VH-VL binders against Uncharacterized FAD-binding protein C1783.01. Designs and how they scored, part 8

Target 1, 263 residues: Uncharacterized FAD-binding protein C1783.01, of Schizosaccharomyces pombe (q9us28r162to424)
Amino acid sequence: YGIFAAPILDVRVLTNPGAVKRTYNLCLDISKYPLLEGKDWKIGGSFGIMPPNSDAEVLHLAHLLKIPQHELYVTKVLRTNGGRWPTIWGEDKPRCLYTSLYHIFKWCSDFISKPPTKSLIRLLAEHTLNPVEKSVLLALSDFRQDESYCRICTQSCVTLPDILEAFPSCHPPVDHLISALPQLMPRWYSISNDPSLANKRLEMAFTVQEYHSPNGQSRTGICTGFLEDLALAFLKARHDGSLANKKFTVPMFRGVQQNPFAK

## First folded at step 14 (VH-VL; from i3 with heavy chain D101N)

Design k6
Fold by ESMFold2, look of step 15:
Structure k6 (fold): chain C 263 residues (1-263), chain A 122 residues (1-122), chain B 106 residues (1-106)
Amino acid sequence: as target 1 above (263 residues)
Amino acid sequence: EVQLVQSGAEVKKPGESLRISCKGSGYTFTEYYMHWVRQAPGQGLEWMGGISPNSGGTGYNQKFKGRVTISADKSISTAYLQWSSLKASDTAMYYCARSHNLGREQNWFDPWGQGTLVTVSS
Amino acid sequence: AIQLTQSPSSLSASVGDRVTITCSATRSLSYMHWYLQKPGQSPQLLIYLGSDRASGVPDRFSGSGSGTDFTLKISRVEAEDVGVYYCMQSYQYPWTFGQGTKVEIK
């Protein structure tokens, strides 16, 4: 798959007054999307968006990991123990990569949308100096029962940054951490218009996903938060007359467009 | 010039019904949201609810839900606030206000109507 | 609901004075909107999106702030600036106002 930077042509706010959820419509220019011969876009088909983590989240994680800001952007050799990282569809294998920690945390590693696995928590325990903190992490990672893990990590929407904040003596090696983190995956959306009638424009609606962290702070889902920030910037630029000075794009790729059994 | 013109002051008794209006001019009525804001005598401002005139979608501050109905007639660029049964505590100034529809945090009221004083007493 | 608390609740100023009004929110926000209600009038927009002046609002009015703390300033107050000032958030419904700051000019 090639990831296409689709320009945003228009944004509409679908949220009604008093609504609990925020909903937007995006109109994307897919006229330059590289389609294979004989393929087309269909209403009700799907496409994927590759959402990055926000810079604020990346910088916060780097701070918690004690990574100096200048080292975050340095291109270096990174070795992995497996996975398809940094690709979505590549082979599950160990790799030797030439990239920056910023790129990995921005585009490749999912440290926000999924709770840490027990395996990841065990890695954290192994690199925790304070013995009380270590014993708590070992109990959370206990494969023989799930009660404490489910209550603390999954039901409370705990993230890797939350654990690092709560356990300040935990200092995992960054390369081990990257190898243990889930890959940041695309999010799938349905096409809401007929693009053959709309001159290669793609419309999609999304609702901002919100949830609360253990301390009660509101958080957004990675993809819908990313899309909302982009939508808000577009709407503000249109209102103040600065749209022509700015470019807004969504990193996306084509998905399944029709039932394979239909004719 | 963008204007919101409200219906005139009302004096009513408890239990009576009432509908007040807000007519917009100088802009495309369906491109903006319309809201109602209450100001009790000597008190501050309180958002009551609003409407998308294009879709007819409405929402209410929970404090006023079931007490009032907001509606609009886009053919005459007019929004309405209606009570089925007034109480003395409904005595207040009621403003309509237009808002932009620019997403989270990017909405403000401009302009406001001149206000409709509703007095409810026996 | 997001609560907005203004300070001070009232003040009296002489023409030419600097006036500062603060608005504190119960959660972090990016933008605050400000209104003036002159005596006997409807509210009118002063500042939107934190710092942008509405049409016809003189440059002696300025807005600033982020996070939970926002400020409206009048650099040189004039007699026409009397009234009640309100902050407002449009982060989430119900949209809410501060309780108001009454400004009197001596």
Scores: ipSAE 0.687, ipTM 0.880, lowest interface PAE 1.1, mean pLDDT 87
Fold by ESMFold2, last read:
Formats: C-alpha cells, sequence, structure tokens
Structure k6 (fold): chain C 263 residues (1-263), chain A 122 residues (1-122), chain B 106 residues (1-106)
C-alpha cells in the first residue's frame, strides 16, 4: 500500500495533572483512504504510522558527517548496496535512487531508534583515523563477546550521532553509511473505535516514549515524538484561531493480515 | 469576565481540618484545569497540584502529596483544597489558578484567584 | 523536577531604565511564561508562550529566549512595574516557578 496522509480532525490531551508521562488522543480522518474493493476498517484492527526523523536530527547528522547544508538538499543519483526502496514493501536489492540525502535521512534511514549494529560500528571503525578511537570501536564491534556492546550501546541507548560525536576522527563515506543503516519501520497502533459507526474517523491514543541518552539528556521516541509535535502544533493553532490556515496530517496505512515487515 | 473568587482568610490551630474554595465564573469550568499554588510568607510561588474538573483527575507535587486533597464540584464551578490535619508550616497564601491543557509547555495560569490566607498557630 | 533560576534576585531601577531579567532552566525548553506579582496582589500573567503578551500588558514588556536561557525585558520601566517577577515552565509536572526577581523603583 502507499502511505496515506490522514488529516488530524481533533487532538485531546489525556495527560492528567501530576503525570510523569504525556499522553494524547488523535482523531484521524480516514474517509478518503483508498481501500481495495471488499476491504473495510474494523474496531480492533491495526494501522501503521511511518514517522520521519525530525529536521533537527537530520541536520545534526549531516553536520557530524561533514555534509554542507546546501548539498544535503541536492537531488542526485544515490546508489545502494541493498535495502527496500522506496518503501519497506520494495524488493531488498541494490538500487540507483534519484533523491536527496535529506530525503533519505528524513524518511528512510533509522539512525535514532535503534543502537548501531556491530556491523555498522565495524564500518565506522574502518573509517576512523585516531588509533585510540579506532581501537574502542573495534572492541565494541567484536563479534566474539557482547559485554562492552551491551553495556555501552544497548543499555545506554547509544545512537549513530552519539558515536560520531564521541569519535570525531570517524569519517565514514556517506554512500556506505546509507547502505548500512536500517530503514525506518512503521509503528503499529490498534484502532480503538468503530470507524464505520464513527463517520470514518479513526481514534488512537499514544504516550510519549522518553529515554536517556549517554549524556543523561532525555530523548523522545521517533514516532511518539513526531506525533506529539503534530499534536502540539494542532492545539496551538486551534487556540490561536489559525487552524484553517494549516495542514496537519499523519502518514499512515491500513494493516493487513500479512505483516508488511516480512521480507 | 473570567473570574476566580476564593473563600476568605482562615485562622486555625494545628491538627484542625480545613477546606478552602475557588469558584470560577465567566467561562466553561470543565474546559480548563484548576491548580493550587502556595506562597509561604515572604517566599516565592510553588505549584501544589491540580485537577481536571471534567474527569476529576488530580495530581500533586510530591512535597504536598498525602497532606492535601484537591477536588471539584463542576455543578457549581468550584474547586477545593483540603487538609485533614493542619500544621504550623501550612501557614501561607493559597492561590487557585486556571490553565488550558494544550500539551507540553503550552500552559500558563490566567487568571489567578485573589488568594486565601491560611494562618495556623497555636 | 525542572529548576528555574532567575537573575538578578533583586534590583532597583529608576523610571525610564531598561530592565532585563533572566531565567535559566535545568533542561532545554521551547517556551517560558512570566508573571508579575505587584505588592499586595495575586500574580498576573505578563508573557506566555515565550513572547506573547497577555491582554492589557504594555508593549514595553517583551519575552525572548530558547534552550535553557530566557529573558524578560522592560524597555522603559515605570513606577507601576514594581513587584516580583516570576518565570514558569509547563514542560513537565511538577510545574515550577523561578525564585522570583524583586523589582523596586527608586
Amino acid sequence: as target 1 above (263 residues)
Amino acid sequence: EVQLVQSGAEVKKPGESLRISCKGSGYTFTEYYMHWVRQAPGQGLEWMGGISPNSGGTGYNQKFKGRVTISADKSISTAYLQWSSLKASDTAMYYCARSHNLGREQNWFDPWGQGTLVTVSS
Amino acid sequence: AIQLTQSPSSLSASVGDRVTITCSATRSLSYMHWYLQKPGQSPQLLIYLGSDRASGVPDRFSGSGSGTDFTLKISRVEAEDVGVYYCMQSYQYPWTFGQGTKVEIK
């Protein structure tokens, strides 16, 4: 299926006073969702959201990779060693893509929500000039033991930007990096209402997922952070009367019986 | 005009109970949250807790949890702050304040009540 | 909890002076809200959402800032501006105020 830009019809803040975590309800307009003949929306069914990375994270990564900001947006032919393109439903094969690095980092590459794989860390080590930094990366990527990797990368919620910042002599080629990064995957949600009885509206609740980075700062999960930013902008626009001047949509698709993540 | 009118000043002894009130007018009471803010003599402002009048959901600053109860009666557009057993350290000015609930960082207090001075002494 | 530290804690100004009050947070924020408590009164909203003036607030008051540092400015202070100024965050509970900045007019 293609990704449908579902308009946000309403936002309710579910966060109670004193709550540690923030929770919201979104009401989405699915009346124009292109359903295949014989398909419908059912209570208890599922749908997926394709969250983008934030612009701040994309620009930060580009800075760490020494990509000039003006070059980030240039559309050009980009070659991959594999992966499913342009969507997660595509065939996993090498491709030539006509797109920008911005688009790849914004919509396609997951450099935030998962720790770098040992394979990715090995690639980084191969392109690290400082021998002390290189030795550390080689130790983290050692397939013969997991203790350092688990303690540092998994338990500390380390991301690719964190490693690039901690290892300033690491300069991986961008095309190799894009081929090695996992693709952004949908996040699945259950339909909590009956959309056929609710005038083709889909309601969902989400709680903002937060965790701590290696330097102790909190970070949000990519999907719930994206949804919160939309919710906040919607609520502010409704409050100041500018809602009609703005478009708020959630990139989503209907769930099917077969898992769309299967290769 | 949107107004919050609080109950009058109170003089109490340690161990006594007390309930003070805040009545909202000029707006739809259940569309906003109500909060209580404490100001000890000569001191700054301290959020105590709040309530969603529509759902009855409450929350408290840990400093005051177990010491006070916040409630509301939406039929009369009134919020309450209650102590079961006052201490001398509860001597302070207590304000109610209205907020929207527009999500992270998008909430402020407007208006505030006139304040209720609570004096607790032996 | 998020701590807000105001600077200065107290100041004395003459009518017409430019006054600057800062509020530093222990984490990055997008918005700060500001209140004035005049002597003997309840607090009143001055600035919300970082820079928006509340109804009836003169344009000599302005708010700015991002990240951890926020500023309230009074371009030409007037005698009626006396009182204690507070910043407030509503990022997470407990919502917190700065310790206050007492402004006195000579």
Scores: ipSAE 0.722, ipTM 0.899, lowest interface PAE 0.9, mean pLDDT 87

## First folded at step 15 (VH-VL; from k6 with light chain Q92K)

Design m5
Fold by ESMFold2 at other seeds, look of step 16:
Structure m5 (fold): chain C 263 residues (1-263), chain A 122 residues (1-122), chain B 106 residues (1-106)
Amino acid sequence: as target 1 above (263 residues)
Amino acid sequence: EVQLVQSGAEVKKPGESLRISCKGSGYTFTEYYMHWVRQAPGQGLEWMGGISPNSGGTGYNQKFKGRVTISADKSISTAYLQWSSLKASDTAMYYCARSHNLGREQNWFDPWGQGTLVTVSS
Amino acid sequence: AIQLTQSPSSLSASVGDRVTITCSATRSLSYMHWYLQKPGQSPQLLIYLGSDRASGVPDRFSGSGSGTDFTLKISRVEAEDVGVYYCMQSYKYPWTFGQGTKVEIK
């Protein structure tokens, strides 16, 4: 898979005083992006960003799952039965991967941006010891009753960590969780400039997507939150004169790129 | 040396209009935001609103929206705070303050103007 | 709007005392900014980005904190440190200040 670590060349804050939403512009260096022969970037085209979960969220999840810090980073052999995971465009095939739980939660599993599926909630119920907690989880996963699931999980933006906090007797096996969690997917953005005329620089604007958690605190979307964190770190580093000592990259790929490893 | 120099103290009657000014020097005026901060007698500090001098984009604390107008003339590096009809409750010290725009949480006021005392009484 | 509550609202200290001022926010923040307004003067920047001292600010001033609770400390107060101290957040508009902490030197 052809995920490119595009260096950030510049950040501009587009947010005006008094604005409700925060908006930024990123300028990315795509001069080293490996294009297939005859392909080029087009103004108004699309590209994908592969947003990781934040370290804070990964460590929080690990804490809720009672994973010791040393075990979180231990290399495991993971064998897949098929599919393209952890790639986006790779061949649909079995794989043998050497990775850690940290890397899986950081880059591969979506436990924040989507509400838990009913299937995941059933898994959680099966591993919940308190009978009252178990009955609540079973009711949420009931295929015959959709109202409770929509109100609690979908409309309230509930996440897997929220459920684990609310149901302390729930202790699912980590391997089963990884199998049940959706894959972390790219987010698509439009190219706002002509990179061929802009000396192989790609510009894009984004607005931070915010929503409210069950306890009323605002949260950010995974991708725009990730991009904002990079933008803030870049701006701070530029202000304090440390920019040359730091690396700021966005993991991205061209939107019209067909599977580059087709046989 | 970065400086913000404000216009002098004003004594006004209710219903009168007023425009006070803040002139920036020692920096590129259009690269920073300018804000107005109110301090009623014996009270704390209160953000009123701000302007991007480059674009002219403004925003206001809801408490003051419709009561004041913030503007800037970038040709003379000057920001303005303006009332169309003063009230006695507008009696306060008014400061201009410059900020960077470094994104969420990464903004602070440096420097501040010397303040303009506005007194509104019959 | 994000509210900031300072404690104490007023204090009296002797030269050389350690002074601690707290600022509590109604939501989690990463950074707090601090200003000193000396008697008869404009506010001036003291601490920014939580712990960075503004130019010319002596090292007896320090800022710390995370989450909802932030602290400004003066390790050895001097006569020139009299005034009102304010915390400020720039997480979102409207930007807000704490109500102030008046420091008097006796």
Scores: ipSAE 0.694, ipTM 0.879, lowest interface PAE 1.1, mean pLDDT 87
Fold by ESMFold2, look of step 15:
Structure m5 (fold): chain C 263 residues (1-263), chain A 122 residues (1-122), chain B 106 residues (1-106)
Amino acid sequence: as target 1 above (263 residues)
Amino acid sequence: EVQLVQSGAEVKKPGESLRISCKGSGYTFTEYYMHWVRQAPGQGLEWMGGISPNSGGTGYNQKFKGRVTISADKSISTAYLQWSSLKASDTAMYYCARSHNLGREQNWFDPWGQGTLVTVSS
Amino acid sequence: AIQLTQSPSSLSASVGDRVTITCSATRSLSYMHWYLQKPGQSPQLLIYLGSDRASGVPDRFSGSGSGTDFTLKISRVEAEDVGVYYCMQSYKYPWTFGQGTKVEIK
C-alpha cells in the first residue's frame, strides 16, 4: 500500500469571530490517486492521513539526544527480527531497512502524542548518570504504584522530550530508544463531499486539538497540528502571491481497512 | 482604495438605544471579516467582537457579550454595532476594522474606520 | 485570554533617536502585529506577520521576535512618529492588544 501525496487545492477558514476552537476545510486533489480496478471513493467513507512529526520537533529531540547534525541524516542499515514496523499493514517479517535517524523520527516514531510508557522510562533510568535523577525515573517506572506515573506522565501530557529536558544526565542509546518508542499511526477522517465525487476532489473539515504541557505551553495534536501548519502556509502563500512557487500536499490513503480485500 | 467610513459622533443619555454603522468600499465586502474595537477615553484598545458578513456569523468578547449586537447588511456593504440601553460607561471611541482571515495568527486589522465617538451623559 | 504586556509604557525621544518597544505574551506566538495611533487619529497598521511593513510605512520601522517576546524598533525617530504604539495577537479569540506605548517626540 502506498501513501499518496494529495495536493491541496483550497483552504477555507471555518472559524467564526469569537470561536474557542479553530476549524478549517481542506480541498484535496485525488485525481491521480491510484485506485484499484472497480473501486471508487464513497460518500461518508474514510481515508487516512500519515502525519509526520515536525522538523522542529525532530531537531529538538536530536539535540536533546546529543545526535550530531551529520549523524542525523546518515543512511544506516537497520535490521528487524520480525513484526510489521515501520508499517501497520506490512507482513510480519524480518526486515533490512536503509534509512536515517531523521526519517525514523520524522515518519515512524511517536515521541510527542503519547506519554512515555513505564518500560521506556525504565530504559531512560538505566541510562541516567545523576543518582537523584535516576531515582526519580525509577520511581516513575515502578510497577507497584501508579500514582506518580499517572499524575506526571498521563494527566500532565508529558512527552519524551519533556523528560529528556528535565533529566539532562539521561543519555539513552538511540537504537534502544527507537525500539522502545511506539509507532506513529495514521489518523482517520470522513469524506464530506457530495456524491458527485467524480470531479476528483476530496473535502474534509478538521478542528485543531490543543493540549496543555506540564510547563504551561499549549501543544497541538500531531495530525491536526500538521494540517493546520499546511493550511496556514497555503493561506499565506495565496495571500502574498507565491502559491504557484510552492507545493502543499497531504500524505493520505484510501481506507484500506474498511475494504481489506482491495488488492 | 479600501476605505471604512463610520457614522457620525453621538451624544446620548443613559438608557437610550443606539446603532452606529461602518460602510466598507473598494473591496468585496463578503470576503473579509469586520470587527469592532473600543477605546475608552484615555485608554487602550479592546476587541469587542466581529462578524463574517457572508454568513452573518458573529462572535463577541465576553466582556461585551449581551451588551451589544453586531450585525451586517451585505447588500450595502455595512456593518453595525448596536446597544439597546446605553450606560455612561459606554462613553468611548468605537472603531470598525477589517481583517483578512488567513488562519491562526495570520490576521491583522487593515484598514480601520475613522472612529465614532459615543458620549453618554445625563 | 492571551495577555500582552508592552514595555515601556511611555517614553520621550529626540528626533534621530533609536527607539525599541517590547511586547511580551503569556504564551508562545509566531507573529505579532503592530499599530500606531497618532494623536487624534484612528490606529493604523504598521507591522504585520511579525516583520512585514504595511504599505507606505517607512523602512525605519522594523519588527522582530518569536516565542513570548517581540520587538518594534524605530531606527531614527521622526517628529511624525509621535503617538501610541500597540501590539496585537490573533492566535486565539478574544484577540488582544498590549496596553500601549506612548512615544513623545521632544
Scores: ipSAE 0.665, ipTM 0.872, lowest interface PAE 1.1, mean pLDDT 87
Fold by ESMFold2 at other seeds, look of step 15:
Structure m5 (fold): chain C 263 residues (1-263), chain A 122 residues (1-122), chain B 106 residues (1-106)
Amino acid sequence: as target 1 above (263 residues)
Amino acid sequence: EVQLVQSGAEVKKPGESLRISCKGSGYTFTEYYMHWVRQAPGQGLEWMGGISPNSGGTGYNQKFKGRVTISADKSISTAYLQWSSLKASDTAMYYCARSHNLGREQNWFDPWGQGTLVTVSS
Amino acid sequence: AIQLTQSPSSLSASVGDRVTITCSATRSLSYMHWYLQKPGQSPQLLIYLGSDRASGVPDRFSGSGSGTDFTLKISRVEAEDVGVYYCMQSYKYPWTFGQGTKVEIK
C-alpha cells in the first residue's frame, strides 16, 4: 500500500465547552487514492495514519546523542542484512539505503511513544562510562527480573530521551542505536462516514492524547499531536483568509475494509 | 455590527431563583459559542461555563457546576444563565461573551455583553 | 487548571511612559489573549493569538512571548489606557484569566 498524502478539506472542532479533552473531526480528500483493482472504501473499514516525530523531538534527540547539526542531514549509505527496517513497508531483504539520520528519526524510529526495550537498555549500559549509571542500566535490562523495568520504564512512561538525560555518561554509537530502536508504527482509525456516498471524502474524529513525562513535561501522543497541529494550522488559515495559500495533508493508507460483524 | 445585549440589573434575596439573558445580533448565533464570565465586586474575571447554541451542548467550570444552568434558545438568538436558589455569594457582575471555536489556544472572547449586576441580599 | 500570574499587580504611569505587563503560565502555551477593562466598562479584546491586535486597537499596544512567559507592552501610554489588563488562556477548560494589572495615569 504506499503512503498517500491526503489533503485536508475541512476541520471541525468537536470539543464542547468545559470538556477535559480536545476532539476534532477531519475531512480528507481520498479521490486520488490509488486503490488496488477490485477494492473500495467501506463504512466501518479502517485506515492507517503514519505520523512523523516532530522536528523538536528529533532535534532534541540529536542533541542528547551529540550528533553535530551538520551530520544530522547528511545523506548516508546504510546497509542491512535483512528485514524491513527502517519502515514497516519495506521488503524483507538485505538492502542499501540512501537516507539521513534526520529522515530515520523523523519517519522511521519510535523513540517517544514506547519505553526503551530491555535490549536497547543493555546497549545503553554497554556504552555508559559512569559505573553507578551503568549498574542501574544493567539492572533495568536484566531479563531474569522485570520488576524494576516495569516500575521505572513502563509504568512511568519513560522514553529514550528521558534515559539519555538521566544518564549523562551514556554515549551509544548512533548506528547501533538505530538498529535497536523500534520502528515507528501507524495508528489505525475507523472510517466514520460512507466514502462512496461522499464523493471520495473520508471523515474521522480523534481525541488528543496527553501524557506527562517523569519530569512533569506535558507530551501529546505522536499521531494525535501531529493531527492537532495540522488542524490548528488549518483553522487559523481559514479564519485569517490564507487557506488558499497553504497545503495541509495527512499521510495515510487504506486498511482492512471487511468486518464480518459490520453487516 | 456584532452585539450582545444583556438583561437588566437584578436585586434578589437568598433562596430566590433568577434567570438572566444575553441576546446576540449581527452574526449567525449558532456558528459561535456563548460563555458566561463572573466578576465579583472588586475581583478579577472567572469563566463560569459555556454553550454551543447549535447542539445545546454545555460545560461548566467545576466551581459553578450544579449551582447554575446555562441554556440557549437559538430561535431568538438568546443565551441564559440561571440559578434555582441564589446565595449572597452570588453577588457579582455577570458577562456573556462570544467565542470562536478554532481549536486549542485559538479562542478568545469578542465581543462581550454590557454586564448584568446581580445583587443578593436580605 | 492552568494558572496565570500577572506582574505587576498595579502601576502608576505618566502619559508617554512605556508600560510592560507580564503573564506567567503554569504550563507552556503558544498564545496568550489580552483584555482591557476600562473603569465602569465591560472587558474588551485587546490582543489575540499572542500578537494580533483587535479591530480599533492602536499600534502602541503589542503582545509577545511564548512558552510560559508572555508580555503586553504599551509604547506610549495615553490617558485613555487606564483600567485593568487581563491575560487569558484557551488551551484547556476551564479557561482562565490572570489576576489583573491595574494601570493608572498620574
Scores: ipSAE 0.651, ipTM 0.868, lowest interface PAE 1.2, mean pLDDT 86

